# Ledger of designs, part 399: VHH binders against q9y6x5

Target 1, 379 residues: q9y6x5
Amino acid sequence: LPPKLLLVSFDGFRADYLKNYEFPHLQNFIKEGVLVEHVKNVFITKTFPNHYSIVTGLYEESHGIVANSMYDAVTKKHFSDSNDKDPFWWNEAVPIWVTNQLQENRSSAAAMWPGTDVPIHDTISSYFMNYNSSVSFEERLNNITMWLNNSNPPVTFATLYWEEPDASGHKYGPEDKENMSRVLKKIDDLIGDLVQRLKMLGLWENLNVIITSDHGMTQCSQDRLINLDSCIDHSYYTLIDLSPVAAILPKINRTEVYNKLKNCSPHMNVYLKEDIPNRFYYQHNDRIQPIILVADEGWTIVLNESSQKLGDHGYDNSLPSMHPFLAAHGPAFHKGYKHSTINIVDIYPMMCHILGLKPHPNNGTFGHTKCLLVDQWCI
Short names: E, the ipSAE of ESMFold2; O, the ipSAE of OpenDDE; V2, 0.75 times the mean of E and O plus 0.25 times the DockQ between their complexes.

## First folded at step 18 (VHH)

Design ia22 (framework vhh_7uia_1; at its last look DockQ between E and O 0.01; V2 from the best seeds 0.00; counts 0 for: pae E 23.6 > 2, unsure alone 61.6 < 65, placed apart)
Fold by OpenDDE, look of step 18:
Structure ia22 (fold): chain B 379 residues (1-379), chain A 124 residues (1-124)
Amino acid sequence: as target 1 above (379 residues)
Amino acid sequence: QLQLVETGGGLVKPGGSLRLSCVVSGFTFSSYAMAWVRQAPGKELEWVSSISGSGGSTYYEDSVKGRFTISTDNAKNTLYLQMSSLKPEDTAVYYCARVQYVYHTGRWEPFDYWGQGTQVTVSS
């Protein structure tokens, strides 16, 4: 039988939640599998970009999903969470579910993973759910496991996405122990449900499962605001994305806009596109705007009319608060093994290996995950 | 015609043992995973145990792990559930079911065929 892989994402699950809260079900999952304690994600540390990096192995500048909100100056198109269905935005890369379907006698399935309900390179997941936040985890899980069990050609790759604990992190802030404890308990219970469902169906021993996330969450405050309106008139630029990384499209001379912003706050770095630090791998794409503003950890860029969140993400990807974790279980993985750190782009070549796929050119390093895999040599 | 018939239920004292049987007919037994499911009065259906078609993998709900054993005899087309160290909370109707998704009442269900059930009562 061909190897099968289920990739699960709990949005905004910060890595250190595992140290600060109890996860009986997840810990059991880890005990029988592997754990990567920290996953360094890609800059910016947002949902759409990082989920696409997981399934392409590419930095954002390469796969073209550079933010949750984007603007293309040539086509005048806009991208947002409510407007993400145009293949134009996704076609700069080939996600793994498309690659998987190029193989004979296999198919892919998806439950609301970003990009899975869009035809990319004229290929859409064989089975998918249109994104709907109102659909329960149970229903998503039921469909995914149904497809894994009953499909012909067989589903060999599947994705499952859930919006928590991100939504709650935004609402309560990650430092709200009372509320976040409740939220994270629910997440652990969902993991329990997942494992139980797979056991119930007789899939557990033969299915590879990866549980991960796209980013963490940092605490925000009303005392840590950067008001752009205090530094520059809004008529001088178009805001493409706001916080904590603002994308600025100048309506006047770029240098003038830059000069008005460069000293706006000691808690915000202002970059011309060509001066964006190389370590971000966030420069070589036309969808990156001429000026970007990067707030320090825990600071929020606002306009006068902006709403405030108690938690946010999107900051420097070197910050531990932005890092998710990765846990895995299945025939391909060791049992009871823990690893310190990988890059989020390393997941793609690992998944390709597990599925027996030839990976597209990517930024991942297969060597970083070898110790997780039973068929690989590890010192 | 496909049939699943459970037997072996009854009244037992706490700490006692029972062995349930499910005789299957109408399909190739080894081609499907099989499961035991139970329903206590006033409670939802609860998955208890599953076994792969090959019999090579067995799974249990946490509450029954170490106490219950699922097995098959392919020659007899029979599924078994050996229950030991029974507790009052194990009281329920026990069903054997074939693991196969089927569309029913607006959703996909993981079991397409069920037995009639057998009553297990654990009481002092």
Scores: ipSAE 0.705, ipTM 0.904, lowest interface PAE 0.7, mean pLDDT 95
Fold by ESMFold2, look of step 18:
Structure ia22 (fold): chain B 379 residues (1-379), chain A 124 residues (1-124)
Amino acid sequence: as target 1 above (379 residues)
Amino acid sequence: QLQLVETGGGLVKPGGSLRLSCVVSGFTFSSYAMAWVRQAPGKELEWVSSISGSGGSTYYEDSVKGRFTISTDNAKNTLYLQMSSLKPEDTAVYYCARVQYVYHTGRWEPFDYWGQGTQVTVSS
């Protein structure tokens, strides 16, 4: 009877929401399992890159999903929310669901985790839903639990993605206590529904469940805009991505573009690719553009136009506001244990261990998560 | 129910003029920047011009600067491209597109919606 794992992401769930809002269902989940209070994610702190880092254990430069918007100059391919299905973008790494279902007597299931509807290395998740944001959490949960309970070969790894609280965090901003309280209560109710469904189907006692997120959220303001058009004309560059990390492909001499930008705002750092700080692990991929602009927390890069954005993410991964949490419950995990921090890339080797999979080369450190696990000596 | 419909293309002689229109529905037109993008036969997509949602800021690719004028009519939800002094190299399918700002899903895409395009042919 192989171990089973369900990996759940609630997009944009900032770590400190746990202490600032009420989560009776999630707190019960944590009480009977483990909590990692802060997960240090990868730079850029965006959805596609961080979800792929969780399932590959790799920094963005190594797995090739370096942003939510990308351009490859050799193939002339463009990646975006509406153009994310080309395996070209995903094939620089092997995600855990591919490794899992290639084992004897195992399959994988997915409800909309980024990349699971793409045939990566000619392999798509054994059971999956095509991404569609209009599909309810209940339908995603129904499919996942049906597959976990009724598949041959058995589903041993499953993943489930939900767009909140990210969507509401962008809309209201994380400082809107009234609206965010309502949104986060709904998410806690969904976690309650998840646990209740697993109990009713007889899965709860023997299924390992990880609830985590890809990034946090910070407050934006009309008073914190960086007007890129005031510093440089559009004709000098191609814009690959805008905010809060702009990706700039120069049309003229790169040094001239850099010089026009370097003093554009005291609230924006401008890097030539070779000067990107080593701590970002964000340099060694052709999809990273020659110049990037990194806004300070809460600042928005705009093209001479006001923004209705009230919350955002994508900033420096050292910022606590960008960090999600991780909670887990199941036979592999201790009960009632709290851990301060891990790196998001550490989740992959831990999951491989739980599932008995040989991890591909990765940037994670199994030792960082061993104290969460009952079968490991901790200290 | 978001729609962008381009019209006004056609055959024109070198030195001539055309006005392209893009009628928009399904979103607050004045809240988004809009663009014209073109694709010549056998060539890549090429950004031509952009206009801010307010209509106050306009931007042009160098080869069209001084010849093309982008504008909007918010009352009609219509984007325009007035083209003059047309050259054979302006021959392309012209698309209107909405410029996305990343507050919907936290993802950035330069353009999230496109029209079907209108053919412009400049020849004798």
Scores: ipSAE 0.000, ipTM 0.112, lowest interface PAE 23.6, mean pLDDT 89
ESMFold2 (binder alone), look of step 18: mean pLDDT 77; pTM 0.788

Design ia23 (framework vhh_7uia_1; at its last look DockQ between E and O 0.89; V2 from the best seeds 0.00; counts 0 for: pae E 3.9 > 2)
Fold by OpenDDE, look of step 18:
Structure ia23 (fold): chain B 379 residues (1-379), chain A 124 residues (1-124)
Amino acid sequence: as target 1 above (379 residues)
Amino acid sequence: QLQLVETGGGLVKPGGSLRLSCVVSGFTFSSYAMAWVRQAPGKELEWVSSISGSGGSTYYEDSVKGRFTISTDNAKNTLYLQMSSLKPEDTAVYYCARVQYVYHKGRWEPFDYWGQGTQVTVSS
């Protein structure tokens, strides 16, 4: 039988949650598998970009999903979480579920993973759920496991997405121990449900499962605000994305806009597109706007009419608070092995290896994950 | 015609043992994973144990690990559940079920065929 892989994402699961809270189900999962303690994600550290990086192995500048909100100046199109169905935005890369379906006698399945309900390169997941936040984890899990168990051609790759603990992180802030303990307990229980379901169905020993996340969460405060309206008139620019990385489209001379913003706050870096630091790999795409503003950790860029969150993400991808984790279990993985750090783009070539797929050109390094895999040599 | 028939239930004292059997007919036994499920009075159905079609993999709910053993005899087309160190909380109707998704009443169910069940009562 061909190898099978289930990729699960709990949105906004910060890596250090594992150290600060108890996860009996997840710890058991890890004990029988592998753990990567920190995953360095891609800049910006947002949901759509990072989920697409996981499944393409590409930096954001390469796969073209550069934010949760985007604008293309040539086509005049907009991208947002409520407007994400146009293949135009996704077609700059080939996600792994499409690659998987290019081989004979195999299918892909998806439960609300970003981009899976969109035909990319004229190919859509063989099985998928349209995104609906109201659908329970149980229902998503039931569909995924149904497809994994009873499809022809067989589903060999599946994705499962859940919105927590991100939503709660935004609402309560990651430092709210009381509320976040409750939320994270629920997440652990869902992991328990996942494992139990797989055991119930007799899939556990033969299915490779990866549990990961796209980003972490940092604490925000009303005392750490950067008000752009204090620095520049709103008529001088269009805001494409706001916080903590603002994308600015000038309506007047770019240099004038830049000069008005460059000293707006000591807690915000302002970059012309060509001056964006190379380490971000966030420059070589037309969808990146002429000016970007990057707030320091825990600071929020606001307009006068903007609402405030107690937690947020999207900051510098070198910050530990932005990092998720990766755990895995299955025949492809060792048991009881822990690894310190990988890059989020490294997941793609690993998944391709597990599935026996030829990867598209990507930014991942297969060597970074070799020690996780039983069939690879590791010192 | 496909059929599953459970036997072996009964009354037992705490700490006692029972062996449940499920005789299967109408399909190739080794082609399907099989499961034991139980339902206590006033409670939801609870998965207890599963075994792969090959018999190579066995799985248990945490509450029964170390106490229950699932097994098969392919020659007899029979599924077994050996229960030991029984507790009052193990009291339930025990069902054997074939692991196969089926669409039923608007949703997918993981078990397409069930037995009639056998009552297990653990009491002093």
Scores: ipSAE 0.786, ipTM 0.928, lowest interface PAE 0.6, mean pLDDT 95
Fold by ESMFold2, look of step 18:
Structure ia23 (fold): chain B 379 residues (1-379), chain A 124 residues (1-124)
Amino acid sequence: as target 1 above (379 residues)
Amino acid sequence: QLQLVETGGGLVKPGGSLRLSCVVSGFTFSSYAMAWVRQAPGKELEWVSSISGSGGSTYYEDSVKGRFTISTDNAKNTLYLQMSSLKPEDTAVYYCARVQYVYHKGRWEPFDYWGQGTQVTVSS
């Protein structure tokens, strides 16, 4: 039988939740597999960009999904979480499910992973669910396991996405232990249900499972707002994305816009595109706007004086609060091994290795993940 | 002519043992994973244990792990559940089922064929 892989994301699962809350089911999963304690994700630390980086191995500037809200000046197209289905946005890279299902005698399945209900390079996942946040985790899991168990040609790569703990992290903030404990207990129960379902169906012994996330979450406050309207009139720019990384398209001379913003707040860095730090790998794509504003951790950029968020993400990817974890179990992985750190782009070449796929050119380093795999020398 | 027939249920005292059997006909037995599922009075169906078609991989729900053992005899086309250290909460109708998705009542269900069940009662 060809090797099989299930990639699972729980959105907004900060790495240190594992140490600060109880996860009996996830800890059992880790005990029989591997843990990477911190995954360094890509800047900006937002949902659509990081999910696409996992499945392409590319920095955002290279795969073209550079934010949750984007504008392309050449085509005049807009992208948002409610307007994300145009293949134009996704076609700058080839995600792993496309490569997988184009091999002979293989197919791919998807339950809600960003981009899987879009025909990328005229190819859509062989089995998929149209995105709908009202569909329960149990129904997503049922469809995925049905496709893994029953399809011909066999499903060898599958994805499963869940919106929590991100939604609750925004609502309560990561420091609200009472509410986050309740939310994270529900997540652990879902992981328990996942493992039990795979065992019940006889899939557990031969299925490789990765449980990971796209980013973490940091605490916000009404006391930490940066009001752009205090520094610059709306008429001088088009706002493409707001917080915590604002994307600014000047309507007047861009040096004038930069100078108006430069001293707006000591809690915000203002970058001309050519001055964005090289370590962000966030410069070489036309979808990255001429000026970006990067708020300090826990600060919110607003147009008025209020914000409804108590937690947010999107900040500098060097911040530990922005980092998710990765856990994995299955025949490809060691048992009981813990690893400190990988880059999120390293997940793609590792998955290609497990599946026997030739990776497309990417920014990941296979050597960073060798210690997780039973068929590799660790050193 | 697919058929699953359970036997071996009965009345047993707490701490006792029973062995359930499920004789299978009408399909290639070694090609499918098989499961035991139970239903206590007034409760939902509860998965108990599964075994791969080869017999090499076995899985158990947490409450029965260490007390129940699933096995097969391919020469007899028979699935077994050896139950030990039985407790009153193990009282249920026990079904054997074939692991194969089937579309039923608007959703995909993980078991396409079920036996008629055998009653297990654990009581003083």
Scores: ipSAE 0.394, ipTM 0.800, lowest interface PAE 3.9, mean pLDDT 93
ESMFold2 (binder alone), look of step 18: mean pLDDT 81; pTM 0.812

Design ia24 (framework vhh_7uia_1; at its last look DockQ between E and O 0.81; V2 from the best seeds 0.00; counts 0 for: pae E 2.6 > 2)
Fold by OpenDDE, look of step 18:
Structure ia24 (fold): chain B 379 residues (1-379), chain A 124 residues (1-124)
Amino acid sequence: as target 1 above (379 residues)
Amino acid sequence: QLQLVETGGGLVKPGGSLRLSCVVSGFTFSSYAMAWVRQAPGKELEWVSSISGSGGNTYYEDSVQGRFTISTDNAKNTLYLQMSSLKPEDTAVYYCARVQYVYHSGRWEPFDYWGQGTQVTVSS
């Protein structure tokens, strides 16, 4: 039988939650598998970009999903969470579920993972659910496991996405111990449900499962605001994305806009596109706007009419608060092994290896995950 | 015609043991994973244990882990559940089921065929 892999994402699961809260089910999952304590994600540390990086192994500048909100100046198109179905935005890369279907006589399945309900390179997941936040985890899990069990050609790659603890992190802030404890307990229970379902169906020992996330969450405050309206008139630019990384499209001379913003706050770095630090790998794409603003950790860029969140993400990807974790279980993985850190783009070549796929060119390093895999040499 | 028939239920004292049997007919037994499911009065259906078609892998709900043992005899087309150290909370109707997704009443169900069930009562 061909290897099978289920990739699960709990949105906004900060890595250090594992140290600060109890996760009986997840810890059991880890005990029988592997853990990567910190996953360095890609800049910006947002949902759509990082989920696409996981499944392509590419930095954002390369796969073209550079934010949750984008604008293309040539086509005049806009991208957002409510307008994400145009293949135009996704076609700069080939996600693993497409590769999986094209290289072998096999199928892919998806439960609401970003991009899975869009034909990319004229290929859509063999089985998928249209995104609907109202659909329960149970229903998503049921469909995924149904497809893994009953499909022909067989589903060998599947994705499962859940919106928590991100939504709650935004609402309560990650430092709200009472509310986040409740939320994270529910997440652990869902992991329990996942494991139980797989055992119930007799899939547990033969299915590779990766549980990960796209980013963490940092605490925000009303005392840490950067009001752009205090620095520049809104008529001088178009805002493509706001916080904590603002994408600025000038309506006047770019230099003038830059000069008005460069000293707006000591807690915000302002970059011309060509001056964006190389370590971000966030420069070589036309969808990146001429000026970007990057707020310091915990600071929020606002306009006068903007709403306030108690938690947010999207900050510098070197910040621990932005990092998710990765846990895995299955025949491809060791048991009881812990690893310190990998890059989020390293997940792609690992998944390709597990599935026996030839990876597309990517930014991941297979060597970083070798110690997780039973078939690889590791000293 | 496909059929599953459970036997072996009964009244037992706490700490006691029972062995349930499920005789299967109408399909190749080893081609399917099989499961035991139970339902206590006023409670939802609860998965208890599963065994792979090959019999090589067995799985248990946490509450029965270490106490229950699922097994098969392919020659007899029979699924077993050996229950030991029984507790009052184990009281339920126990069903054997074939693990196979089927579309029913507007949703996919993980078990396509069930037995009639056998009553297990644990009481002092």
Scores: ipSAE 0.866, ipTM 0.954, lowest interface PAE 0.5, mean pLDDT 95
Fold by ESMFold2, look of step 18:
Structure ia24 (fold): chain B 379 residues (1-379), chain A 124 residues (1-124)
Amino acid sequence: as target 1 above (379 residues)
Amino acid sequence: QLQLVETGGGLVKPGGSLRLSCVVSGFTFSSYAMAWVRQAPGKELEWVSSISGSGGNTYYEDSVQGRFTISTDNAKNTLYLQMSSLKPEDTAVYYCARVQYVYHSGRWEPFDYWGQGTQVTVSS
């Protein structure tokens, strides 16, 4: 009976949704397991970076997925959510599913977690789905549970990714209680379906399950726009990423570009790469561009147009609106325990401990998660 | 040869009780989780209850929780469903099924072997 772990992400699940909306199924899950009320994620607070930080335990500067949009000046390669399959981008770290399946008599399975359909260090998850947002949660869950049930060598680590409530959070904004209540009720029903499927298959008591997310969501407005075109002409730079953290590659002297931008808006901080605050751990990678622009919470950097999004994320990782939660249930976890906060990089060494894996060098602290685990003294 | 044979169905009044049995042969009974699944007339198959191969963990669909009890007797290779406080909506054909994924009709399905079913009818 090897230890088994299922890691589930509901994208864009802001921590305080748990306080402000009803989740009967998730609350039952928490009641019989553990809750971490706030997970402090990594800057920038975007989908690809934070999902990779969960499974590597590394800050973005160390794992190399530094944004949802990236450019490498040496190779001239581009990365985006529609162009993310080149192993070049992912190879600066070793994610947990690679480490897991290289162990004797173990396999890994994945239903659309970022990076799991890419061969990383020439290794792809033993069982995986190619990313396709049209595939239902039920089908993703059925494949994962089939792999957990039917595989030889056995699947001991599995991941499952779902795009909500992030997609709806962008569309409606987190303050739209009517629409977000419908969205979040549907998410809670999916969590109920997950638990029922595991019970139906006899897996519930012997499978460790983590339900978490990568970031939160903040309200945006047409009244909170920063027009970059009003401050600098396009010919002076290449735009690698736009909002809420713009990545600027100067075409001319970077001090000249910096000086044109530094007073563009009181609602935006402009950093030369060497001046990025140390608390971001966002400096020591060639994929981080020479200048970044960091909008204040709820502000949107635009070129010459209005924004279609009413909610966004990517802001300073100290903002509570950017923080997700973590809940877990299974034989490794206490029952009925609530914990205030951990860092998102702490999830990796905890998962390695549960699976009996030696973690690669990482930025997480195992001691931060000890109180969640039955085999550890909570001190 | 692998077989699952259900017995114990019948007609019962609301509030009554029945015990379903499923005698199993052709595999190591304690190595697999087992389930009861039902189908009411004109409705889809509905999972009712599951038990782990060891017999240590039992699970129930919400509408039967507290009224039905799943159990096993490993010495007899028999799965049971003790049904109490029966309601008209419990009327269905009840199947015993082995929990193991099988590829069927273009999908992986969670039950590879099924019994022939036993009719349970709850009416006045």
Scores: ipSAE 0.540, ipTM 0.860, lowest interface PAE 2.6, mean pLDDT 93
ESMFold2 (binder alone), look of step 18: mean pLDDT 81; pTM 0.809

